# Ledger of designs, part 506: VH-VL binders against q0aze0

Target 1, 268 residues: q0aze0
Amino acid sequence: MKIILVNNRFKENTEKKAQEIAGQLSALNVEVIIDNGLDEPYAGTVDFIMVLGGDGTMLRAARRYGQRAIPVLGVNMGTVGFLSNIEINELAEYLPLILREEYSLEARMMLEVAVFQQQSLLTRVFCLNELLLRSNSPRMLSFALEISGQKLEPYRGDGLIVSTTTGSTAYSLSAGGPIADPQLDAFIVTPVASHIINKRPLVVSPEREISLHLLEEREAIIGIDGQIKMDFGAENRVLIKRAPHPLLMVNLKAKPFFTSIDRSLQRQ
Short names: E, the ipSAE of ESMFold2; O, the ipSAE of OpenDDE; V2, 0.75 times the mean of E and O plus 0.25 times the DockQ between their complexes.

## First folded at step 25 (VH-VL)

Design TA29 (framework fv_inotuzumab; at its last look DockQ between E and O 0.85; V2 from the best seeds 0.78)
Fold by OpenDDE, look of step 25:
Structure TA29 (fold): chain C 268 residues (1-268), chain A 123 residues (1-123), chain B 112 residues (1-112)
Amino acid sequence: as target 1 above (268 residues)
Amino acid sequence: EVQLVQSGAEVKKPGASVKVSCKASGYTFDDYAIHWVRQAPGQGLEWIGGINTYTGDTYYRRKFQGRVTMTADTSTSTVYMELSSLRSEDTAVYYCARDESYFDYLSGTFDYWGQGTLVTVSS
Amino acid sequence: DVQVTQSPSSLSASVGDRVTITCRSSQSLVYSEGSTYLSWYLHKPGKAPQLLIYDVSRRLSGVPDRFSGSGSGTDFTLTISSLQPEDFATYYCLQATEFPITFGQGTKVEIK
């Protein structure tokens, strides 16, 4: 068995823990790769991924490895979040189940985000939470939103969020988006500070495609999962669709989504 | 308008502790981490540590571990840095700085700074 | 720790001059997915530091166009195309790719 341990570069305790866990797993004849983001993603075959940290770390892991259909376990280390399944102090208890592959999987839809310069593809990224289009200045953006070829009225505002249902409890929520059941597959399109007060979020079928482009010569930024940033101008367009593969999240411990909402949302 | 307002200058004796506050306003408190950076006389900027206001996680430079404690009060949008066992070398201007955060992710870019707090340690 | 070294430590220049400051890291600052956490700050005595450039080349909103950042891997540059009176200050680069966060030693830009 081969396992990747993903940790947080700023959290020294996650690094130490990763090393400790690696030692323990090695003693059990499990090959371990530690990924703190400083190196390229491991390209070899892997059986399991453990994410040591919070939701941000999980998002990074999802972007790096989600397309490979590898089980991903979130191991929380004392933080608040939605994407961890067990606590670090529970890992020892569940390790035998992991090694025996006795766990359930929950498929979470991811976004496929393609950014173009005219007709040329600049980048393609799979992400678990959301894409954010925002102004790079105090000025509002004017941009076009198309859904399955249907052109909506031009939008004017600070930006727009296209989120998965998993991401509904992240930035989309802060912008006034709905909380979505993570067992649903859907896009959530949430305006950010629209000039129209009654501009409502859209819940869109995962079978549709979403396109964005600016209607003015201005500088904007595309953000992905709050971690990746890239410049976005008038010559760029972004195409968003459902990723061809979901993230396979490991479910070792029952963690009801709706019972954790109240506690988690107090901090948002 | 984003603002970070720090507490006033402090004069301490060696061995004492100092607690500096940084009150944030003009933005959602939990969406940004707060870091502390100091500058001793004639020296450059030195990162001390940071606190994620959302997760509560703290990040301390090794040389300060055991002497520094950072806390956040979400109800008042205030972050505190306490430095104990003060020595003359701790004499410096201490700054708080905002860093964009996303859950446990930190961007590591300090876009807004407090005005600074002079801490003088002398016998 | 990642060592960040600036060059020069100090320089004298006149208004209108092109100023170039270099920052070299002991290891690559490239992080996941191509991100590079290198930023530049301006610091004047008695005032708070100010962010100028982040992510190597991204200029903060409100920062004049005369400031630009470039570089990759371990070598980075801050350029002031035409130095203005208000630009006389100490400049710092900062890396946040790897813990702990570290600053360069600073570059003092003085009036000639």
Scores: ipSAE 0.713, ipTM 0.895, lowest interface PAE 0.7, mean pLDDT 93
Fold by ESMFold2, look of step 25:
Structure TA29 (fold): chain C 268 residues (1-268), chain A 123 residues (1-123), chain B 112 residues (1-112)
Amino acid sequence: as target 1 above (268 residues)
Amino acid sequence: EVQLVQSGAEVKKPGASVKVSCKASGYTFDDYAIHWVRQAPGQGLEWIGGINTYTGDTYYRRKFQGRVTMTADTSTSTVYMELSSLRSEDTAVYYCARDESYFDYLSGTFDYWGQGTLVTVSS
Amino acid sequence: DVQVTQSPSSLSASVGDRVTITCRSSQSLVYSEGSTYLSWYLHKPGKAPQLLIYDVSRRLSGVPDRFSGSGSGTDFTLTISSLQPEDFATYYCLQATEFPITFGQGTKVEIK
């Protein structure tokens, strides 16, 4: 059995714990690869991914490995999160179930994001939470949104969020979008500081294709999961679709979503 | 307008502790980590550590481990850095700086800085 | 720890000159998906440091376009295309790809 341990780049104690877990697994004849983000993602066959950290660490794992249909377990290292399943101090208790593959999987929709320069594909990335289109200057953006070829009235404001239901509790929530049950598959399209009063958040079928482009020259940025940035200008267009594969999240222990959002929101 | 306002200058004797505050305003406090950077006389900039205000996680350069404590008070949008067992080489200007965060993720980019706090350690 | 070394340690220049400062890392600063957490700061005595360039080449909003950053992997450059009187300062690169965060030793740009 081959497992990837994904950890956080800034927390030295997380790296130490990853090495300890790697040693324990190796003693059980499990091959372990540690992914701290500095090397290219492991390209060979992998049976399981263990994320040691918070939701930000899970987002990186999802972007690197989510399209490979590998079970991913979130292990909370003491930080409050929506995407962890067990706590680090419970890992020993659940290890036998992991090794025997006695767990269920919950599918989480991901976005496929393709950015074009004129007619040419510039890049393609995947994300778990959201794409954010935002102004990179004090000036508002004017931009066009198309949903499956249907052109909506132009937007004017600071930007737009296209989120999964998993991402509904991230930037989309701060911009006035609804909290969505992550068991639903949908796009949530949330305007950011819209100057146009009638632009409400939209909940859109995952089978739709969403296209964005600027209507005038402005400096803009596309943000992916709050971690990846790309320049976006009048020569660019972005196409957003449901990714070919969902993230397969391991469920060893029930973690009620609705009580988790109460606790997370109360921390603020 | 984004501002980080630090507490005033301190004069301390060797062996004492100092606690410097950094009060944030003009932005959502828990969207940004706060880092501390110092510059001793005639020296360059030196990163001390940081605190993720969303998670409460702290990150200390190994040189300072055991002597530094960083805390955040979300109700007052204020971060504190306490440095104990002061030595003469701890004489420096101490800056706080903010770093955009997203859950446990930090960019490590310091876009706004406090005005600096001079800490002088002398006998 | 990742070491970042600046060159030169100091230089003298006149207003209008093109100035280049290099920052060399002891190892690659490329992180997941190509992210490279290399930034440049300007620091004057008695003032707080000021961010100029982040992510190698991305200019902070409001920073004059005479400042540009470039490079990849281990080698990075800050360029000031036409030096202005307010640009005489010490410049620092910073890497945040790996813990701990480290600064270069600084490059002092002085008036000739």
Scores: ipSAE 0.786, ipTM 0.898, lowest interface PAE 1.0, mean pLDDT 90
ESMFold2 (binder alone), look of step 25: mean pLDDT 92; pTM 0.946

Design TA3 (framework fv_inotuzumab; at its last look DockQ between E and O 0.82; V2 from the best seeds 0.76)
Fold by OpenDDE, look of step 25:
Structure TA3 (fold): chain C 268 residues (1-268), chain A 123 residues (1-123), chain B 112 residues (1-112)
Amino acid sequence: as target 1 above (268 residues)
Amino acid sequence: EVQLVQSGAEVKKPGASVKVSCKASGYTFDDYAIHWVRQAPGQGLEWIGGINTYTGDTYYRRKFQGRVTMTADTSTSTVYMELSSLRSEDTAVYYCARDESYFDYLSGTFDYWGQGTLVTVSS
Amino acid sequence: DVQVTQSPSSLSASVGDRVTITCRSSQSLVYSEGSTYLSWYLHKPGKAPQLLIYDVSRRLSGVPDRFSGSGSGTDFTLTISSLQPEDFATYYCLQNTHFPITFGQGTKVEIK
């Protein structure tokens, strides 16, 4: 068995713990690779991924490895979030189950984000939470939204979020988007500070495609999961689809998603 | 308008502790981490540590570990830095700075800064 | 710790001059997915530091066009195309790819 441990480079405790866990797993004849993001993703065959940290770390892991259809377990280390399944102090208890592959999987839809310059593909990224289009200046953006070839009225505002249902409890929520059941596959399109009063979020079928482009010569930024940024101008367009593969999240124990919502809302 | 307002200048004796505050306004408090950077006389900028206001996680430079404590009060949108066992070498202007955060992720770009707090340690 | 070295430590220039400051890191600053966490700050005595450039080449909103950043890996450059009176200050680069966060030692831009 080969396992990748994904940790947070700024959280020394996660690094230390990763090393500790690696030692324990090695003693059980399990090969371990530690990924703190400083190196390229491991390209070899892997059986399991453990994410040591919070939701941000999980998102990075999802972007790096999600397309490989590998079980991913979120192990929380004392942080608040929605994407961890067990606590670090529970790992020892569940380790035998992991090694025996006695767990359930929950498929979470990911986004396929393709950014183009004219007809040329600049980048393609898979992400678990959301794409954000935002202005790179204090001025509002004007941009076009197309859904399955249907052109909506131009948007004017600070930006737009296209989120998965998993991402509904992240930035989309802060922008006034709905909370969605993570077991549901859908796009959530949430305006950010729209010029149009009562511009409502859209819940869109995962079978549709979403296209964005600017209607004016302005500087904007595309953000992916709050971690990746890229310049976005008038010559660019972004195409958003459902990723061909979902993230396979390991479910070792039932997580009370809906009961955790209240806690999250208290922080918002 | 985003603002970080720090507490006033402090004069301390060696061995004492100092607690500097940084009150944030004009944005969602827990969407951004707060870091502390200091500048001693005639020296450059030195990173002390940071606190993720959302997760509560703290990140301290090793040389300050054991002497520095950072806390965040979401109810008042205020971050505190306490430095104990003060030495003359701790005499510096201390700045708080905002950093984008996304859950446990920090971007490491300080886009807004406090006005600075002079801490003087002298016998 | 990752060492960040700026060059030069100080320079004298006149208004209108092109100024170039270099920042070299002891290790690559490339992180996951190609992200590079290198930023530039301007600092004047008695004032708070100000962010100029982040992510190597991204200019903060409100920062004049005369400021630009470039580089990759371990070598980075801040360029002021035409120095203005308000630009006389100490400049710092900062890396956040590696823990702990570290600054360059600073480059003081003085009036010639």
Scores: ipSAE 0.733, ipTM 0.901, lowest interface PAE 0.7, mean pLDDT 93
Fold by ESMFold2, look of step 25:
Structure TA3 (fold): chain C 268 residues (1-268), chain A 123 residues (1-123), chain B 112 residues (1-112)
Amino acid sequence: as target 1 above (268 residues)
Amino acid sequence: EVQLVQSGAEVKKPGASVKVSCKASGYTFDDYAIHWVRQAPGQGLEWIGGINTYTGDTYYRRKFQGRVTMTADTSTSTVYMELSSLRSEDTAVYYCARDESYFDYLSGTFDYWGQGTLVTVSS
Amino acid sequence: DVQVTQSPSSLSASVGDRVTITCRSSQSLVYSEGSTYLSWYLHKPGKAPQLLIYDVSRRLSGVPDRFSGSGSGTDFTLTISSLQPEDFATYYCLQNTHFPITFGQGTKVEIK
């Protein structure tokens, strides 16, 4: 069995713990590849991905590996997380089940984000939580939203969030979007500090295509999962679709989503 | 308006401890980690460590491990840095600075800083 | 620890001059998906540091456009296209790709 162990370089003990776990797995004849984000993603065949960290670490794993249909287990090393399934101190207990593949999978929709300059594709990325379009200056944006070719009235404000249901508890929530059950597939489109009074959050079918472009020359940024930033200007547009493959999250232990909602609401 | 307001200057003897506060306002406290950076007289900037206010995780530069403790009080939007076993070389201006967080992710970009707190360690 | 070394350590310049400061890292600062956590700060005596540039080249909102950043991998540059009186200060680069966070030693820009 070959496992990728994804860790978070920002937490003081995460690299140490990753090496300890890699040693334990190697003693069980499990081949381990550590992904701390400094090297290119492992390109070879792997059976399982273990994420050591919080939701931010899971987001990086999802962007790197989520389209490869590999089971991904979140292992909590912190206090807060929506995407972890087990605690680090439970790993030894659950490891036999992992090795025997005795677990279920929960699919989580991802976004496919394509950024164009005029008609030329510049880049294509995937994300688990959201795309954020925001101003990169003190001035607000004027931008157009199209949903499956249907042009909505122009937006004016600080930006717009297009999130998955998984991302409904992240930036989208802070901007006034609804909490969505992550087992649902949908886009949640949430304006950020809109100056247009009737621009409410929209819940949109995952079969739609969402397009954004600026209506005036302004400096803007596209943010992906709060971690990746791309410059965005009047020469650009972005197209957002459901990604070809969902993230396959491992379920070893029941983890109640609805109890954790109260924690997310306290962040507002 | 974003502000980080630090506690006042401190004078300490070698071997003592100091606790510096950094009170945040004008933004959502849990969306930003708080880091501590110091500058000794005639020296450059030196990162001490930080605390992710969302997760409660702390990050300390190795040379300060065992002597520094950072805590956050979300109810008062205040971060504290306590430095123990003070030495004369710890004489410096200590700054807090915020760093946008996204769950356990930190960008390491310090967009707003406190006014600084002079800590003087002398006999 | 990853070292970032600035050059020059100091320079003298006049208002209107183009100023270039370099920052060289002992290791590549490229992280996942090409993210490069290199930022530049301005620091005046008695004041808090001020962020100018982050992610190598991205200017903080409100920072004058005479400031620009460039570079990749291990070599980075801060440029001030036309020095103004308020720009006489010490400048620091910072890397956060590798733990721990490290600053360059600083570059003092003095009035000629």
Scores: ipSAE 0.760, ipTM 0.892, lowest interface PAE 1.3, mean pLDDT 90
ESMFold2 (binder alone), look of step 25: mean pLDDT 91; pTM 0.936

Design TA30 (framework fv_inotuzumab; at its last fold request DockQ between E and O 0.80; V2 from the best seeds 0.84)
Fold by ESMFold2, look of step 25:
Structure TA30 (fold): chain C 268 residues (1-268), chain A 123 residues (1-123), chain B 112 residues (1-112)
Amino acid sequence: as target 1 above (268 residues)
Amino acid sequence: EVQLVQSGAEVKKPGASVKVSCKASGYTFDDYAIHWVRQAPGQGLEWIGGINTYTGDTYYRKKFQGRVTMTADTSTSTVYMELSSLRSEDTAVYYCARDESYFDYLSGTFDYWGQGTLVTVSS
Amino acid sequence: DVQVTQSPSSLSASVGDRVTITCRSSQSLVYSEGSTYLSWYLHKPGKAPQLLIYDVSRRLSGVPDRFSGSGSGTDFTLTISSLQPEDFATYYCLQATHFPITFGQGTKVEIK
């Protein structure tokens, strides 16, 4: 059995815990690979991924490994987020179930994001929470949104968020979007500081294709999961679809989403 | 509109402690970590540590571990840095700076800074 | 700790000159998905440091176009294409790919 342990590059406790767990698993003849983000992702066959950290660490794991249909377990190392399933002090209790593969999986929709220059593909990335299009200057953006070839009236404002339901509690929420049940597959399209009357958030079928491009020469940035940035200009277009594979999140302990909303948002 | 306003200059004796405040305004407090950076006379900039205001996690450079404590008060949008067992070498201007965060992720980019707080340690 | 070393430590220049400052890291600053957490700051006595460039080459909104950043891996450069009177200051690079966060030792740009 081969397991990847994903940790955070700054948290000393996460690093030490990852090494401790790796030692314990090696004693059980489980091969362990530690991923702190500094090396290329492991390319070989892997049976399980364990994320030691918060929601930001899970987002990196999802982008690196989410399309590979590998079970991913979030292990909380501190403040409870939306994507952890168990706490670190519970790991020993659940380890036998992990090794026997006695757990269920929850599928979480991901975005496939393709950025073009003219007709040429520049890059393709995957995303668990959201894509953010935003201005990179004091001036607002003027941009076009198309949904499955249907051109909406132009947008004008600071930008736009295209989120999964999992990402509905992140930037989309701050911009006025709805909280969505992460068991639903949908896009949530949330304007950021729109200057156009009646531009409201949209909830869109996951079967749609979403396209964005600028209508004026402006400096903009595409942000992915709040962690990856790409320059975006009038020569670019971005296409967003449901990713081919969902993130497969391990469920060892019931984690009621709706009661956790208040707890997670109390820090606001 | 983004502002980081620090507490005023302090004069301390060796062995004492100092607590410097950094009050944030003009942005969503828990979207940004706060770091502390100092500059001793004739020296360059030195990172001391930081606090993720969303998670409460702290990160201290090894040389300060055990002497520094950083705390955040979300209700007042204020971060505090307390440095204990002061030495004359701790005489410096202390700056707070914000760093974009996303849950436990930090970019390590310091886009806005406080005005600085001079701490003088003399016997 | 990952060391970042700037060169030169100081230089004298005139208004209108093209100035380059280098920053060399003891280890690669490339992180997941190519992210490279290297930034450049301007610092004048009695004032707070100011961010100029982040992510190697991305100019902060409002920073004049004469400032540009380049490089990859371990070697990075800040360029001021035409030095202005307000640009006489000390410049620092910073790496945040590795813990702990470290600054270069600084490059003082002085008027001739």
Scores: ipSAE 0.804, ipTM 0.906, lowest interface PAE 0.9, mean pLDDT 91
Fold by OpenDDE, fold request of step 26:
Structure TA30 (fold): chain C 268 residues (1-268), chain A 123 residues (1-123), chain B 112 residues (1-112)
Amino acid sequence: as target 1 above (268 residues)
Amino acid sequence: EVQLVQSGAEVKKPGASVKVSCKASGYTFDDYAIHWVRQAPGQGLEWIGGINTYTGDTYYRKKFQGRVTMTADTSTSTVYMELSSLRSEDTAVYYCARDESYFDYLSGTFDYWGQGTLVTVSS
Amino acid sequence: DVQVTQSPSSLSASVGDRVTITCRSSQSLVYSEGSTYLSWYLHKPGKAPQLLIYDVSRRLSGVPDRFSGSGSGTDFTLTISSLQPEDFATYYCLQATHFPITFGQGTKVEIK
């Protein structure tokens, strides 16, 4: 068996824990690769991924390995989040099940984001939460949204979020988007501070394609999962589709989504 | 308008503790981490540590571990840095700085800074 | 810790001059998916530092076009195409790819 441990470069405790876990797994004849983001993703075949940290770390792991159909387990290191399944102090309890591959999987839809310069593909990324189009200045943006060839009226505002149902509890929520059941597959399109009152969040079928482009000669920024930044101008177009493969999240322990989100909202 | 307003100058004796505050306004408090950077006389900028206002996680440079404590009060949008066992070498201007955060991710890019707080340690 | 070294430590220049400051890291600053967390700051005495450039070459909104950043891996450069009176200050590069975050030692740009 081969396992990747994904940790956070700024959290020394996660790195230290990864080393400890690696030692334990090695003693059980399990090969371990530690991924702190400073190296290229491991290209070889692996059986399991453990993410040590919070939701941000999980998002990085998803972008790096999500297309490879590898079970991914979120192990919380004492932070607030929605993507971890067990706590670090529970790992010892569940380790035998992991090694025997006795666990259930929950498929989570990911986004396929393609950015073009005219007709040329600049970059393609897969992400678990969302794409954010935002202005690079205090001024509002004008941009066009097209869904499966249907052109909507122009948007004017600070930006736009295209999110998965998993990402509905992240930036989209802060912008006034709906909370979505993560067991559903759908796009959530949420305007950010729109000047047009009638622009409401949209819930869109995962079978559709979403296209965005600017209607003016201005500079904008595309953000992916709050971590990747891309310049976006008038000559660029972004196409968003459902990723061909979902993220396979390991479910070892029951974690009620709606109860958790309700408690989280009460704290804010 | 984004603003970081720090507490006033401090004069301390060696061995004492100092607690500097940084009040944030003009943005969503827990969407950004706060870092602390200092500059001693005749020296360059030195990173001390940071706090994730969303998760509560703290990140301290090894040099200051055991002496520094950073805390965040979301109700007042204020971050605190407490430095104990003060030495003459701790005499410096201390700055707080904002960094975009997303869950447990920090970019490490400081786009807004406080005005600075002079801390003088002398016998 | 990752060492960040600036060159030169100080320089004298006149208004209108092209100024180039280099920053070299002891390790590559490339992170996941090609992200590189290198930023440049301007610092004047008695004032708070100001962000100029982030992610190697991204100019902060409001920063004049005369400031530009370039580089990759371990070698980075800040360029001021035409130095203005308000640009006389100390400049710092910062890396945040590796923990802990570290600054260069600074480059003081003085009037000739």
Scores: ipSAE 0.923, ipTM 0.952, lowest interface PAE 0.5, mean pLDDT 95
ESMFold2 (binder alone), look of step 25: mean pLDDT 92; pTM 0.948
OpenDDE, look of step 25: ipSAE 0.876; ipTM 0.935
ESMFold2, fold request of step 26: ipSAE 0.795, 0.770, 0.772; ipTM 0.904, 0.892, 0.895
ESMFold2 (binder alone), fold request of step 26: mean pLDDT 92, 92, 92; pTM 0.948, 0.947, 0.949
OpenDDE, fold request of step 26: ipSAE 0.916, 0.916; ipTM 0.950, 0.949

